# VHH binders against L-Ala-D/L-amino acid epimerase, part 5

Target 1, 347 residues: L-Ala-D/L-amino acid epimerase, of Pedosphaera parvula (b9xek4)
Amino acid sequence: MQIKFWPQDLKLAHTWTIASSVTSGSDVTSVGIVQLTDRDGTVGLGEAAPARRYNESTPGSLDFIAKVDATKLSFDNIEASMKYVESLASGQFAAKSAINVALLDGAARKAGKPIYDLLGLGFRNNHHVTSFSIGIDKADVIRKKVLAAEQYPVLKLKVGAADDKANLAALREAAPQKWVRVDANEGWKTKEHALEMIEWLAQDKFIQYIEQPMPADSNPKDIAWLKARSPLPLFGDESYHTAKDVDHCAECYHGVNVKLCKTGGISNAYEALQVARKAGLKTMIGCMIETSILISAAAHLAELCDYLDIDGNLLTTNDPYLGVTAEKGLLSFASAPEKLGLRVRAK

## First folded at step 22 (VHH)

Design p3 (from j1 with R100K)
Fold by OpenDDE, last read:
Structure p3 (fold): chain B 347 residues (1-347), chain A 122 residues (1-122)
Amino acid sequence: as target 1 above (347 residues)
Amino acid sequence: QVQLVESGGGLVQPGGSLRLSCAASGFTFSKYSMYWVRQPPGKGLEWVSGISGSGDWTIYADSVEGRFTIIRDNDKKMVYLQMTSLKTEDTAVYYCAKGKSEWREFPYFDYEGQGTQVTVSS
């Protein structure tokens, strides 16, 4: 096995701001691309999209990947490969995700299958709907972004800042009957404030649920208190990192958001989704700002998800890969030029 | 298996009323939101109305707001659409659809029923 890796800059269509980054919007983000090549020429692609929230970075991810001994990786033994990779360090979930995704891509290709078939999940084209995210901005810019996103039937509005009410108003001015999910990214610090905001939001009949209203390190009793009183379903994102968090989240939330960059790849995301379902939680799969590699990787798990927010590639202007499409928010591999593995091909 | 059977359609004059019914089986009815969608002639599918599992939430498309009422009976496993002040543009095949949860949802679901024809004409 050989390993190649490099950074990829992604240009954002709009300045991207969330509650945790109100003071530091970005126009460009970087991801790490990983390519594994077997002796027989089989190639697997992966991607590291680290989250600053978890103190990970693209340079850090690449440094981690640089330490991986490719000779210890095999498409024929993903479990053993990952055991080795996981032993190198704690954390670095984005980097580990890149390796895991690449391994599965290679394995699936060798098997002559797309990953969703390799996993026994299948995939129904035009069955799954993804939301499209609207980042925090000034009201006039919110209007423009919402209008530009007209084709998407469901939006995810980022909140948790000072102008939340103005931004929702702006959204409604632009799209009076748009279905909206709300993501606070831990922006509401107290249970009382969170409840107040949720009660206000619930007056809008088109708002579906609230994602991560409070900080993940909040007292679980407070979050449970909020859950019991919330007129809208609550989804844990920052609170649901891996399958190990299922008990906590079952107590505190109605559903959970799974991300490959949190779980360390498809394998662990699969587990995270399954245990959540068994626990009675609704499941959502999310993403970071990332290319079609990782977006498509997530899409392979779509059949395990009640909700999807895999729009990271759609927020960029220079995605270098072709994979799953989301025309009108409907996920489809029908037009993907690659038929096997990730079903991703470089442009 | 999920079964949804629509009924109550027919021919009515503009300004008339109809009540559509949907009989549901094969799932825990109260745990799922229910929706009405319609397909006008030569047009795509459009959502009409939705109701949460408990019935505490209802939603209507602008085109039918104030004229249509969605109601559910969880004991009978029925969902209804009371249509009043019908217009020619309401002509369509109407389908009942099951949500993925009891909560508020975007009504993009596979419908299993045959639908019921509503024709509004003078």
Scores: ipSAE 0.851, ipTM 0.936, lowest interface PAE 0.6, mean pLDDT 95
Fold by ESMFold2, last read:
Structure p3 (fold): chain B 347 residues (1-347), chain A 122 residues (1-122)
Amino acid sequence: as target 1 above (347 residues)
Amino acid sequence: QVQLVESGGGLVQPGGSLRLSCAASGFTFSKYSMYWVRQPPGKGLEWVSGISGSGDWTIYADSVEGRFTIIRDNDKKMVYLQMTSLKTEDTAVYYCAKGKSEWREFPYFDYEGQGTQVTVSS
């Protein structure tokens, strides 16, 4: 088969107001795109969205992909293809995600099915709700972003910094009854401080849960101590990389956040979700800043998820693909122009 | 086999009271938050009230706060909506809904029953 790959810059949809100046789309992040084509002309698309947190980068992901021998990949045997890809290096989960997603896109197209049917899951349009993320910023900027996001029934508020209380206050000024999911991104360093912050959050009746309150490398006894006392459910994000983390996360959290670029693609994300469910954990699927390729890939797993946070393409101005939509936060493939595979097409 | 059966609706004059019931079966009732939603004539579903599995967290939509009370009985596997000071705008089909966990969450319309009609008119 043939393999093509290239970097894609994504422009973040941010505005800053100082005096009378506004800057929009000035921040850029990069993802890697993979296209596999077999001898029958079937095309599969994939994407790598590496995060610095896991010591990965887009150049590193593309360098790994450049070393893949495409003659050892097949849409007809994804398991063997991925065993080969896994043998090339440990890690490289974003790059492996790009290859796995492309393989599943092609395999599902050859089978005449969307991926969610190939997996036996199905997908109910307008049933799955995604949150929409509001990042750490000045209170005035948070207020403006929250007002602009009124259509979304659930917001995700990033916290873990000194101004968390002011930021929630700004959100509540703009949206007094908006449902909010909170993500601390490892920001509360001691169990006592984390508990204090969580108890404060619990006083707000519209806060649903908290992601990753403490560092993933914290003493597990401290995280379990926190779980036992928390008035809100805790989700492991940075703590849940692959299915191998399930026993640790079952001890430390009430639920887990699966991301395709943490697991290395749909195949491993499917396993990570199933293993978490069997362990009694609540599940969610999340994302990085991504195009519709990875956002749609994640949506194909929605029936295994209790909650979703797959808004990465909505945070950009130049997503080059069409796929799953999130009108009013409701995920749907009904308007997707492609009927098979990922249900994704270039614009 | 998750089942939710609403009852207790009827015709009531403005200012009156009514108590809706929802009988639940097919799941461990105390492990799930429960919600009431309603569909006014010619409109979509709107959220009314919610209660956590333990009952220690309750919420109400602004339009019903102070007039409606959500109550659960985990031994009988029942959730109730006690409605007072009813207004014509409360006219709707009322549905019971099961959450995905015992904790508070954005209301999610899963396993809703057949509903029960509440009509508030002179």
Scores: ipSAE 0.652, ipTM 0.861, lowest interface PAE 1.2, mean pLDDT 92
Fold by OpenDDE, look of step 22:
Structure p3 (fold): chain B 347 residues (1-347), chain A 122 residues (1-122)
Amino acid sequence: as target 1 above (347 residues)
Amino acid sequence: QVQLVESGGGLVQPGGSLRLSCAASGFTFSKYSMYWVRQPPGKGLEWVSGISGSGDWTIYADSVEGRFTIIRDNDKKMVYLQMTSLKTEDTAVYYCAKGKSEWREFPYFDYEGQGTQVTVSS
């Protein structure tokens, strides 16, 4: 096995701001691309999209990848490969995700299958709907963003800042009957404040659910308190990283948001989703700002998800890859140029 | 297996009324929101109305607001759509759709039912 990796800058269509980064909005984000090639010339692609929230970075991810002995990786043995990779560090989930995705891509290609078939999940084209995220901004910019997102039937509004009410109003003005998901990204620090905000949001009948209203390190009793009183379902995001978090989230949330960059790849995301479902939680799969590599990777797990928010590539203007499409928010591999593996090809 | 069986459609004149019914089985009915969606001739699927698992939440598309009423009977595992003041533009195949939870949800679902034809014509 050979490994090639490099950074990729992604240009955002709009400045991206969330509650946890109100002062750190950026127009550019960077990801790490990983390419594995075996002796037969089979290629697997992966991507590291680290989150600052979890103290990961693209440079850090690339450094980690640089330490990986490619000779210990095999498309024929994903489990052993990942066991090795995981032994290198306790964290670096984004980097690990890149390797895992690449391994599965290669393995699936060798098997002559898309990953979703390799996993036995299948994929229904034009069945799964992804939301489109609207980052925190001024009201006038929110309007513009919403109007620009006209084709998408479901929006996800980032909240947890001072102008939440104005922003929702702006959104609603621009889209009177759009279904909206709300992501607070831990923006509400107390259970009482969270409840107040949720009750306010619930006045809008088109609001579907709330993601991570409170900090992940909040007292579980407080989150459970909120859950019991919330007029809307609550989804754990920052509170749900891997399957190990299922017990906590079962007590505190109605559903969980799974991300490849949190779980360390498709394999662990698969487990995380399954475990959540068994626990009675609703499941969603999310993303970071990512290329079509990771977005497509996530899409391969769509059949395990009640909700999808895999719009990371749609928020960029220079995605270098072609994979799953989301025309009108409907996910489809029908037009994907690659038929096997990740079903992603470089432009 | 989830089963949804729609009924109650027919031909009516503009201004008329119809009551659609949907019989649900194969899941814990009260734990899921239910929706009515419709597909007009030559058009895509559009949502019409939704109701939460408990029935405490209802929603209507602007096009039907004030004219249609969605009701559910959790004991009978039924959802209904009372349609009044029907218009020609209400002509469509109507489908009952199961939500993913008891909560508010986007009503574009995999509808497996045959639907029921509603035709509003003079």
Scores: ipSAE 0.436, ipTM 0.790, lowest interface PAE 1.2, mean pLDDT 93
Fold by OpenDDE, last read:
Structure p3 (fold): chain B 347 residues (1-347), chain A 122 residues (1-122)
Amino acid sequence: as target 1 above (347 residues)
Amino acid sequence: QVQLVESGGGLVQPGGSLRLSCAASGFTFSKYSMYWVRQPPGKGLEWVSGISGSGDWTIYADSVEGRFTIIRDNDKKMVYLQMTSLKTEDTAVYYCAKGKSEWREFPYFDYEGQGTQVTVSS
């Protein structure tokens, strides 16, 4: 096995700001691309999209990947490969995700299957709807963003900043009957404030649910308190990293958002989704700002998800890969030029 | 297996009324929001109305607001659409759809039923 890796800059269509980074919007984000090639010439692609929220970075991810002995990786034994990779360090979930995704891509290609078939999940084209995210901005920019996103039937509005009310108003001005999900990214620090905001949001009949209203390190009792009183369902994101968090989230939330960069790849995301479902939680799969590699990777798990927010590639202008599409928010592999593995090909 | 059976459609004059029914089976009915969607001739599917699992939330498309009423009977596992002041533009095949949860949802689903034809014509 050979391993190649490099950073990829992604240009954002709009300045991207969330509650946790209100002081530092960005126009460019970087991801790490990983390419595994076995002796037979089979190629697996992966991607590391680390989150600052979890103290991970693209340079750090690449440094981790640089330490991986490629000779210990095999498409024929993903479990053993990952056991090795996981032994190298704690954390580095984005980097580990890149390796896991690449391994599965390679394995699936060798098997002559797309990953969703390799996993026995299948995939129904045009069955799954993804939301499109609207980052925090000034009201006039929100309006422009919403208008530009007209094709998407469901938006995810980022909130947790000072101008939340103005931003929602701007959204409604632009799209009076748009279905909207709300993501606070831990922006509401107290349970009382969170409840107040949720009650306000609930007055809008098109608001579906609230994602991560409070900090993940909040007292679980407070989050449970909020859950019991919330007129809208609550979804854990920052609170749900892996399957190990299921008990906590079952107590505190109605659903959970699974991300490959949190779980350390498709394999663990699969588990995280399954245990959540068993626990009675609704499941959502999310993403970071990332290329079609990871977006497609996530899409392979769509059949395990009640909700999807895999729009990271749609927020960029220079995605170098072709994979799953989301025209009108409908996920489809039908036009993907690659038929196997991730079903991703470089442009 | 989820089953949804629509009924109650027919031919009616403008200004008339119809009541559509949807019989649901194969799932815990009260745990899921229910929706009505319709497909007008030559047009795509459009959502009409939705109701939460408990019935405490209802929503209507602007085109039918004030004229249509969605109600559900969780004991009977039924969802209804009372249509009044019908217009020619209400002509469509109407389908009921099951949500993913008991909560508010964008009503885009695979429809298992055959639907019920509503024709509004003078």
Scores: ipSAE 0.855, ipTM 0.937, lowest interface PAE 0.6, mean pLDDT 95

Design p4 (from j1 with Y108F)
Fold by ESMFold2, fold request of step 23:
Structure p4 (fold): chain B 347 residues (1-347), chain A 122 residues (1-122)
Amino acid sequence: as target 1 above (347 residues)
Amino acid sequence: QVQLVESGGGLVQPGGSLRLSCAASGFTFSKYSMYWVRQPPGKGLEWVSGISGSGDWTIYADSVEGRFTIIRDNDKKMVYLQMTSLKTEDTAVYYCAKGRSEWREFPFFDYEGQGTQVTVSS
């Protein structure tokens, strides 16, 4: 097996701020790209989109990937390959995601299938809706962004800052009946403040749910107290890293947000979605700022999800890959130039 | 098996009234939000109204607000759409849809029923 990897800078279409993000105010972020090639010439692509919130970085992800002995990887045995990769270090979920996704891309290509068929899930074009994100900003900028996003039937509004009420008012001025999903990114530090904000949001009839209202490391009793009183469904994002978190999240939330760079790839995300569903949790799949590699990888799991928020490449101006599309917020592989694996190709 | 049966459609003159019904079976009715959507001739589906499992949340598309009322009867497992002041642009096939939980959500669903035709013309 040959392994190549490199950093890729992504330019944000609009600079924005979220309550917990260290990328606040930046107009560039970076991801790591992995390419695996086996002796038959089959190529698999993967991507690492680490978040500083989890103490990961693109240089750290690439340093981990540099330690991987490619002779121990095989498209014909993903389980053994990932057992080896897992043995090299704990953590490193974005880097492990890049390797797992690349392995599945190659394995699915060798099997003559897209990944969603290799997983036994299928994919229905134009039946899965993604939200489109509007970040924290000044009211005039929010109005402009909302008007520019008219084609998307559902928006995700980032909150958790002092101006949350003004920002929602700006959105409603531009789009009085737009459906909105709210993400506080751990921004409400006490259960009493979180409840106050959620009760205010519930007065808006077009707010659907709230992601991660409080810090993931809050006292679980406080999060459960909030869940019991909330007039809107709560989703754990930062609280749901892998399937091991399911019991905690079932007590504290109504649903969970799975991300490939939290679980360490498609294999673990599949498990994280399945155990959440069995525990009675609603599921969604989300993303970081990512290229079409990870966005398409997440879309292959869409049939396990109640909701989707996989717009990370749409928030950039320079995505170097083609894959799943989201015209009018509807996910489709129908025009993807690649028919197998991830269904992704470089531009 | 989940079943939703729409009825009550028909031909009505502009300004008239009509009441649509949806009979639900195969699930715990009170635990799910319910929605009306419609498909005008030659056009895509558009949402009309929604109601939470408890009935404490209702929404209406701007085009029907003030004219349509969504009502649920959890004992009879029924949801209704009371339509008044009907306009020709209300002409469509109307479908009932079951949400994924008792909570409000963006009403984008697969439909299981045949729908019921409403035609508003002079």
Scores: ipSAE 0.610, ipTM 0.844, lowest interface PAE 1.4, mean pLDDT 92
Fold by OpenDDE, fold request of step 23:
Structure p4 (fold): chain B 347 residues (1-347), chain A 122 residues (1-122)
Amino acid sequence: as target 1 above (347 residues)
Amino acid sequence: QVQLVESGGGLVQPGGSLRLSCAASGFTFSKYSMYWVRQPPGKGLEWVSGISGSGDWTIYADSVEGRFTIIRDNDKKMVYLQMTSLKTEDTAVYYCAKGRSEWREFPFFDYEGQGTQVTVSS
């Protein structure tokens, strides 16, 4: 096995701001691309999209990947490969995700299957709807963003800042009957404040649920208190990293958001989704700002998800890969030029 | 297996009323929101109305607000759409759809039923 890796800059269509980064909006983000090639010439692609929230970075991810002995990786034994990779360091979930995704891509290609078939999940084109995220901005810019996103039937509005009410109003002015999910990204620090905001939001009949209203390190009793009183369902994101968090989240949330960059790849995301479902939680799969590699990777798990928010590639202007599409928010691999593995091809 | 069977459609004059019914089976009915969608001739699917699992939440498209009422009977596993003041533009095949949860949802789901034809004409 050979490993190649490099950074990829992604240009954002709009300045991206969330509650945790109100003062640090960005126009460009970087990801790490990983390419595994086995002795037979089979190629697997992966991607590291680290989250600053978890103290990961693209340079750090690449440094981790640089330490991986490619000779210990095999498309024929993903479990053993990942066991090795996981032994190299704690954390580095984005980097580990890149390796895992690449391994599965290679394995699936060797098997002559897309990953969703390799996993026995299948995939129904135009059955899954992804939301499109609207980052925090000034009200006038929110209107513009919402209008530009008209094709998407469901929006995810980022909140947790001072102008949340103005932004929702702006959204409604632009789209009076738009279905909206709300993501606070831990922006509401107290359970009382969170409840107040949620009660306000609930007055809008088109608001579906609230994602991560409070900090993940909040007292679980407080989150449970909020859950019991919330008129809208609550979804854990920052509180749900892996399957290990299922008990905590079952107590605190109605659903959970799974991300490959949190789980360390498709394999662990698969597990995280399964255990969540078993626990009675609704499941959502999310993403970071990332290329079609990771977006497609996530899409392979769509059949395990009640909700999807895999729009990271749609927020960029220079995605170098072709994979799953989301025209009108409907996920489809029908136009993907690659039929196997990730079903992703470089442009 | 999820089964949804629509009925109650027919031919009515403008200003008339119809009540559509949907019989559901194959899932825990009360745990899922239900929706009505319709497909007008030559047009795509459009959502009409939704109701939460408990019935405490209802929603209507602007085009039908004030004229249509969605109701559910969890004991009978039925969802209804009472249509009043029907307009020619309401002509469509109407489908019942199952949500993914008991909560508020965008009404885009698999349509397994055959639908029921509603024709509003003078």
Scores: ipSAE 0.846, ipTM 0.932, lowest interface PAE 0.6, mean pLDDT 95
Fold by OpenDDE, fold request of step 23:
Parts: sequence; structure tokens; C-alpha cells
Structure p4 (fold): chain B 347 residues (1-347), chain A 122 residues (1-122)
Amino acid sequence: as target 1 above (347 residues)
Amino acid sequence: QVQLVESGGGLVQPGGSLRLSCAASGFTFSKYSMYWVRQPPGKGLEWVSGISGSGDWTIYADSVEGRFTIIRDNDKKMVYLQMTSLKTEDTAVYYCAKGRSEWREFPFFDYEGQGTQVTVSS
């Protein structure tokens, strides 16, 4: 096995701002691309999309990947490979995710299957709908963003800042009957404030649920208190990293957002989704700003998800890969040029 | 297996009324929101109305607001669509759809039913 890796800059269509980064909007983000090549020429692709929220970075991810002995990786033994990779360091979930995704891509290709078939999940084209995210901005810009996103039947509005009400109003002006999910990204610091905001949001009949209203390190009792009183369902994101968090989230939330970059790849995301379902939680799969590699990787798990928010590639202007498509928010591999593995091909 | 069986469609004159029914089986009915969607001739699917699992939330597309009423009977595992003041533009095959939860949802789900034809014509 050989390993190649490099950074990829992604240009954002719009300045991206969430509650945790109100002062640090960005127009460009970087990801790490990983390519594994077996002796027989089989190639697996992966991607590291680290989040600052979790103290990970693209340079850090690449440094981690640089330490990986490719000779200890095998498409024929993903479990042993990952055991080795995980032994190298704690954390580095984005980097580990890149390796895991690449391993599964290679394994699936060797098996002559797409990953969703390798996993026994299958995939139904045009069955799954992804939301499209609207980042925090000024009201006039929100209107423009919403209008530009007209094709998407469901939007995810980022909130947790001072102008939340103005932004929702702007959204409604642009799209009076748009279905909307709300993501606070930990922006509401107290349970009382969170409840107040949720009650206000609930007056809009098209608001579906609230994602991560409070900080993940909040007192669980406070989050449970909020859950019991919320007129809308609550989804944990920052509170749900891996399957290990299921007990906490079962008490605090109605559903959970699973991301490959949080769990450490497809394998762990699969587990996280299954464990959540068993616990009675609704499941959604999310993403970071990332290429079609990771978006497609996530899509392979779609059948385990009640909700999807895998739009990271749609927010960029220079995605270098072709994979799952989301025309009108409908996920489909039908037009993906690659038929096996991730079903991703470089442009 | 989830089964949804629509009925009640037919031919009606403009301004007339019609009541559609959907019989649900294969899942815990009260735990899921239910929706009506329709496919007009030569057009794609469009959502019409939705109701939460408990019935405390209802929603209507602008095109039918004030004219259609969605009702559910959790004991009978039925969802209904009372249509009044029907217009020619309401002509479509109507489908019942199951949500992913009891909550408010965008009604894009598997429409495995055969649907029921509603034709509004003079």
C-alpha cells in the first residue's frame, strides 16, 4: 500500500459564518485529500475535513497522516488497519476519517461494489432529501442567499447570534413557505434563553427542529429540562461525536447529527447511527465544508438516516470531484461517473 | 411493511367537494406525521397538506389553504383530506405519505401507494 496526501483549498460561494465563529467568517477553507494505492493498482480516496470547534486543523490532520505507515494498511482488513491508525494518537478524527473512507473505497472497489452495497444498506436514488444551509449574515444577504437556494425544498438556517429574528424574517420575505431547520451551533447559552427562542421559532409552522441549542458542555440537566419543554424536537450535533455519547444524547435530545469527521469515518459513523436508532433517537447525517469525496461517503449511509444535511460541497465553487448529486435537494448516484466504491471521480 | 391505501377520488365539477381517505398499516400510526401530495398531469409531485402525529399541527400549501382540511383518526389509522371549492387545477393523482417522525416534516417520502385520481372538470 502507498499513501499520498495533499491539501485542497475550497472556495466558498458565500462567506460562511456560524454562531461559534461570528467574528471569523471565511471565504476559503482547506481539506486534506488522501489517496491509498494497493499493489494491484486499486485506489481508495479519502478526505479530512477537520473542525476548529474540536481543535483540529487541516495541517494537523496532514501531519497525522504523514505518520501513518501505509504498509500496515490493507483493503482486505479494514479493522486491523484502523486499529493501527487509532493507536497512533488520540483524537484526530478528521484524519482518521480520511483513512477509513479511503480504505472502504478501496475495499468496495475490490469487491466490485459501491460502499452502500458493501455495507448491505443499498441506496435509493431520489429518495433522500438534503437540506441546504444558510449561514449567518446580514438580513439583506440572507434574502439573497435564500433566493439563490430556491431549488432546495428544505433550508437549514444558522442561528445563535444577535440578529436571529431579523434573519428569519428575511428568509420568510424571500421564501414564505420554505421548510426550515434551525441550527444554533451552541449559540444559546442558557436553557431559559434557548426555550424562549425555540418557542418563538415554533410559531412558524414550517420550522421543523432545533439543532444544538446549547453548548455541549452545558449541564445535562439543563438540556434535559429544555428537551422536556421544547415545542420542537432537539437534535444533538456537538454533543454527539461517537456511539459513546448515545446515553447522554438519549437523555438530552430527540435526535442526533452524525458526521464522518466527528466519528472518524464511515465505519464509526455507521456504528453511531445504529446505536442512536437503537436508543430511540432520530438520526441525521451532516457534513463540514468538504468535497464530493466526503459528501458521497456520507450519502452511502443515507438509508440509516431520517434526515440529511450533506451540502458541504454545494457551498463551494471549486469542488474537484464528481459523486452524489443533490439537484433540488434529492440525493442521487445515478449520474455519478464512477460506479464502484465511493462512486466518486476527479473532474 | 408500510402500506398506504388511498381512496375517495373521482370526477367533480368546479366548486364541488370531495373527501379523500388513506388507510395506513404496518407502523405505529400515531408516531408519524402524515401528508397528502399530488401529481398533476404532466407535472411533478407537490405537497398539499400535512398533519403531526398528535394532530396538533397542520399545514397547507398556499394553493389549497382555506379550501382543504386534513384530519386524522389515530384509532382507525386513517388520514383524510376534505377538499372544498375544487378547481380545475386541483386535478391530480393524490397520494398519502408517511413522515419520518411525529413532527413537522417536508413530505418527500416513498409514495408506494397507487394514489387516487381526482378530476375537476365542468
Scores: ipSAE 0.846, ipTM 0.933, lowest interface PAE 0.7, mean pLDDT 95
Fold by ESMFold2, fold request of step 23:
Structure p4 (fold): chain B 347 residues (1-347), chain A 122 residues (1-122)
Amino acid sequence: as target 1 above (347 residues)
Amino acid sequence: QVQLVESGGGLVQPGGSLRLSCAASGFTFSKYSMYWVRQPPGKGLEWVSGISGSGDWTIYADSVEGRFTIIRDNDKKMVYLQMTSLKTEDTAVYYCAKGRSEWREFPFFDYEGQGTQVTVSS
């Protein structure tokens, strides 16, 4: 098998204007692209979108990928291929995601199927709604972003900073009845503060749920204390890295957010979603800032998810791939030019 | 199997009242939020009202607030929409919808019955 990999810069669609007082590069993020080609000429694409939160970076992901012996990878045996890749290092989940996704793309192409059919899940076009993210910012910018996002029936509002109340007020001024899912990204450091903020949010009848109110490394008893008192459902994001976290998250949260770059790819995300469902947790699949490669990869798992937040490519201006679409927040592969594998093709 | 059966629609004059009913079966009713949505003639679906599994959260679209009341009876596995002061723009097929949990949520792509027609005409 041959392996090619390269970095890809992604330019954020809206935050570049607000960051004009900051270095121009702060509106750019980087992902790693992987291309596997077997001896039959079958190509599989993958992507690494590492997050600094998990002590990963694009250069580190590419360095790991550079150490992979492509002769030990096969589209015909993903399990053995990933066992080899896992043996090279602990961690490196974004890099492992890139390899796993590329292997599944190739395997599904050889099987003449999209990945969702290879997994036995299927995919119902226009039956899955993604949220669209509005980041922490000044009230004026929040209002502008909310107005520009009118087509999306559900927004994700990032909170966890001092201006949370002003930012929600700005959103409500622009969109009084917009459905909102809130992500605190570990921003509320004590259970008492988190409860106060959640009780305030619950007064707004169009707030659906809260992602990761407290740090993932908080005392589990504090997170469970919060869960027991919360007037809104809580989702573990940073707390749910792989299926191994399911028992902890079942005690601490009402649902979990699975991401491909946390699990190390589709194979482990499939397992993470399935074990969460069996444990009675609500499930969602999320993303980082990503191209259509990873966004489409996540969409192949949508039938296992109660909710979705896979808007990472919509937050950019230069996604180099075509795949799943999200017109009016509705996920569809109907117009994807590629019919097999990931359903992804370069523009 | 999840089943939702709407009834109670009909022809009514402006200013009149109707009560819509939705009989639910095939799931633990009290563990799910319930919603009314409607489809006006030639238009897409629009949400009307929602109620949490416990009944502690209710919500109404601006166009119906103050005129419509959503009610649930968990023992009978019923959700109702009490409609008063009906207007011609309330003419639509009304559908009952089941949420994914007992909590509030955006009501989209879930189990809906055949609907019940409400026609408000002089």
Scores: ipSAE 0.659, ipTM 0.864, lowest interface PAE 1.2, mean pLDDT 92

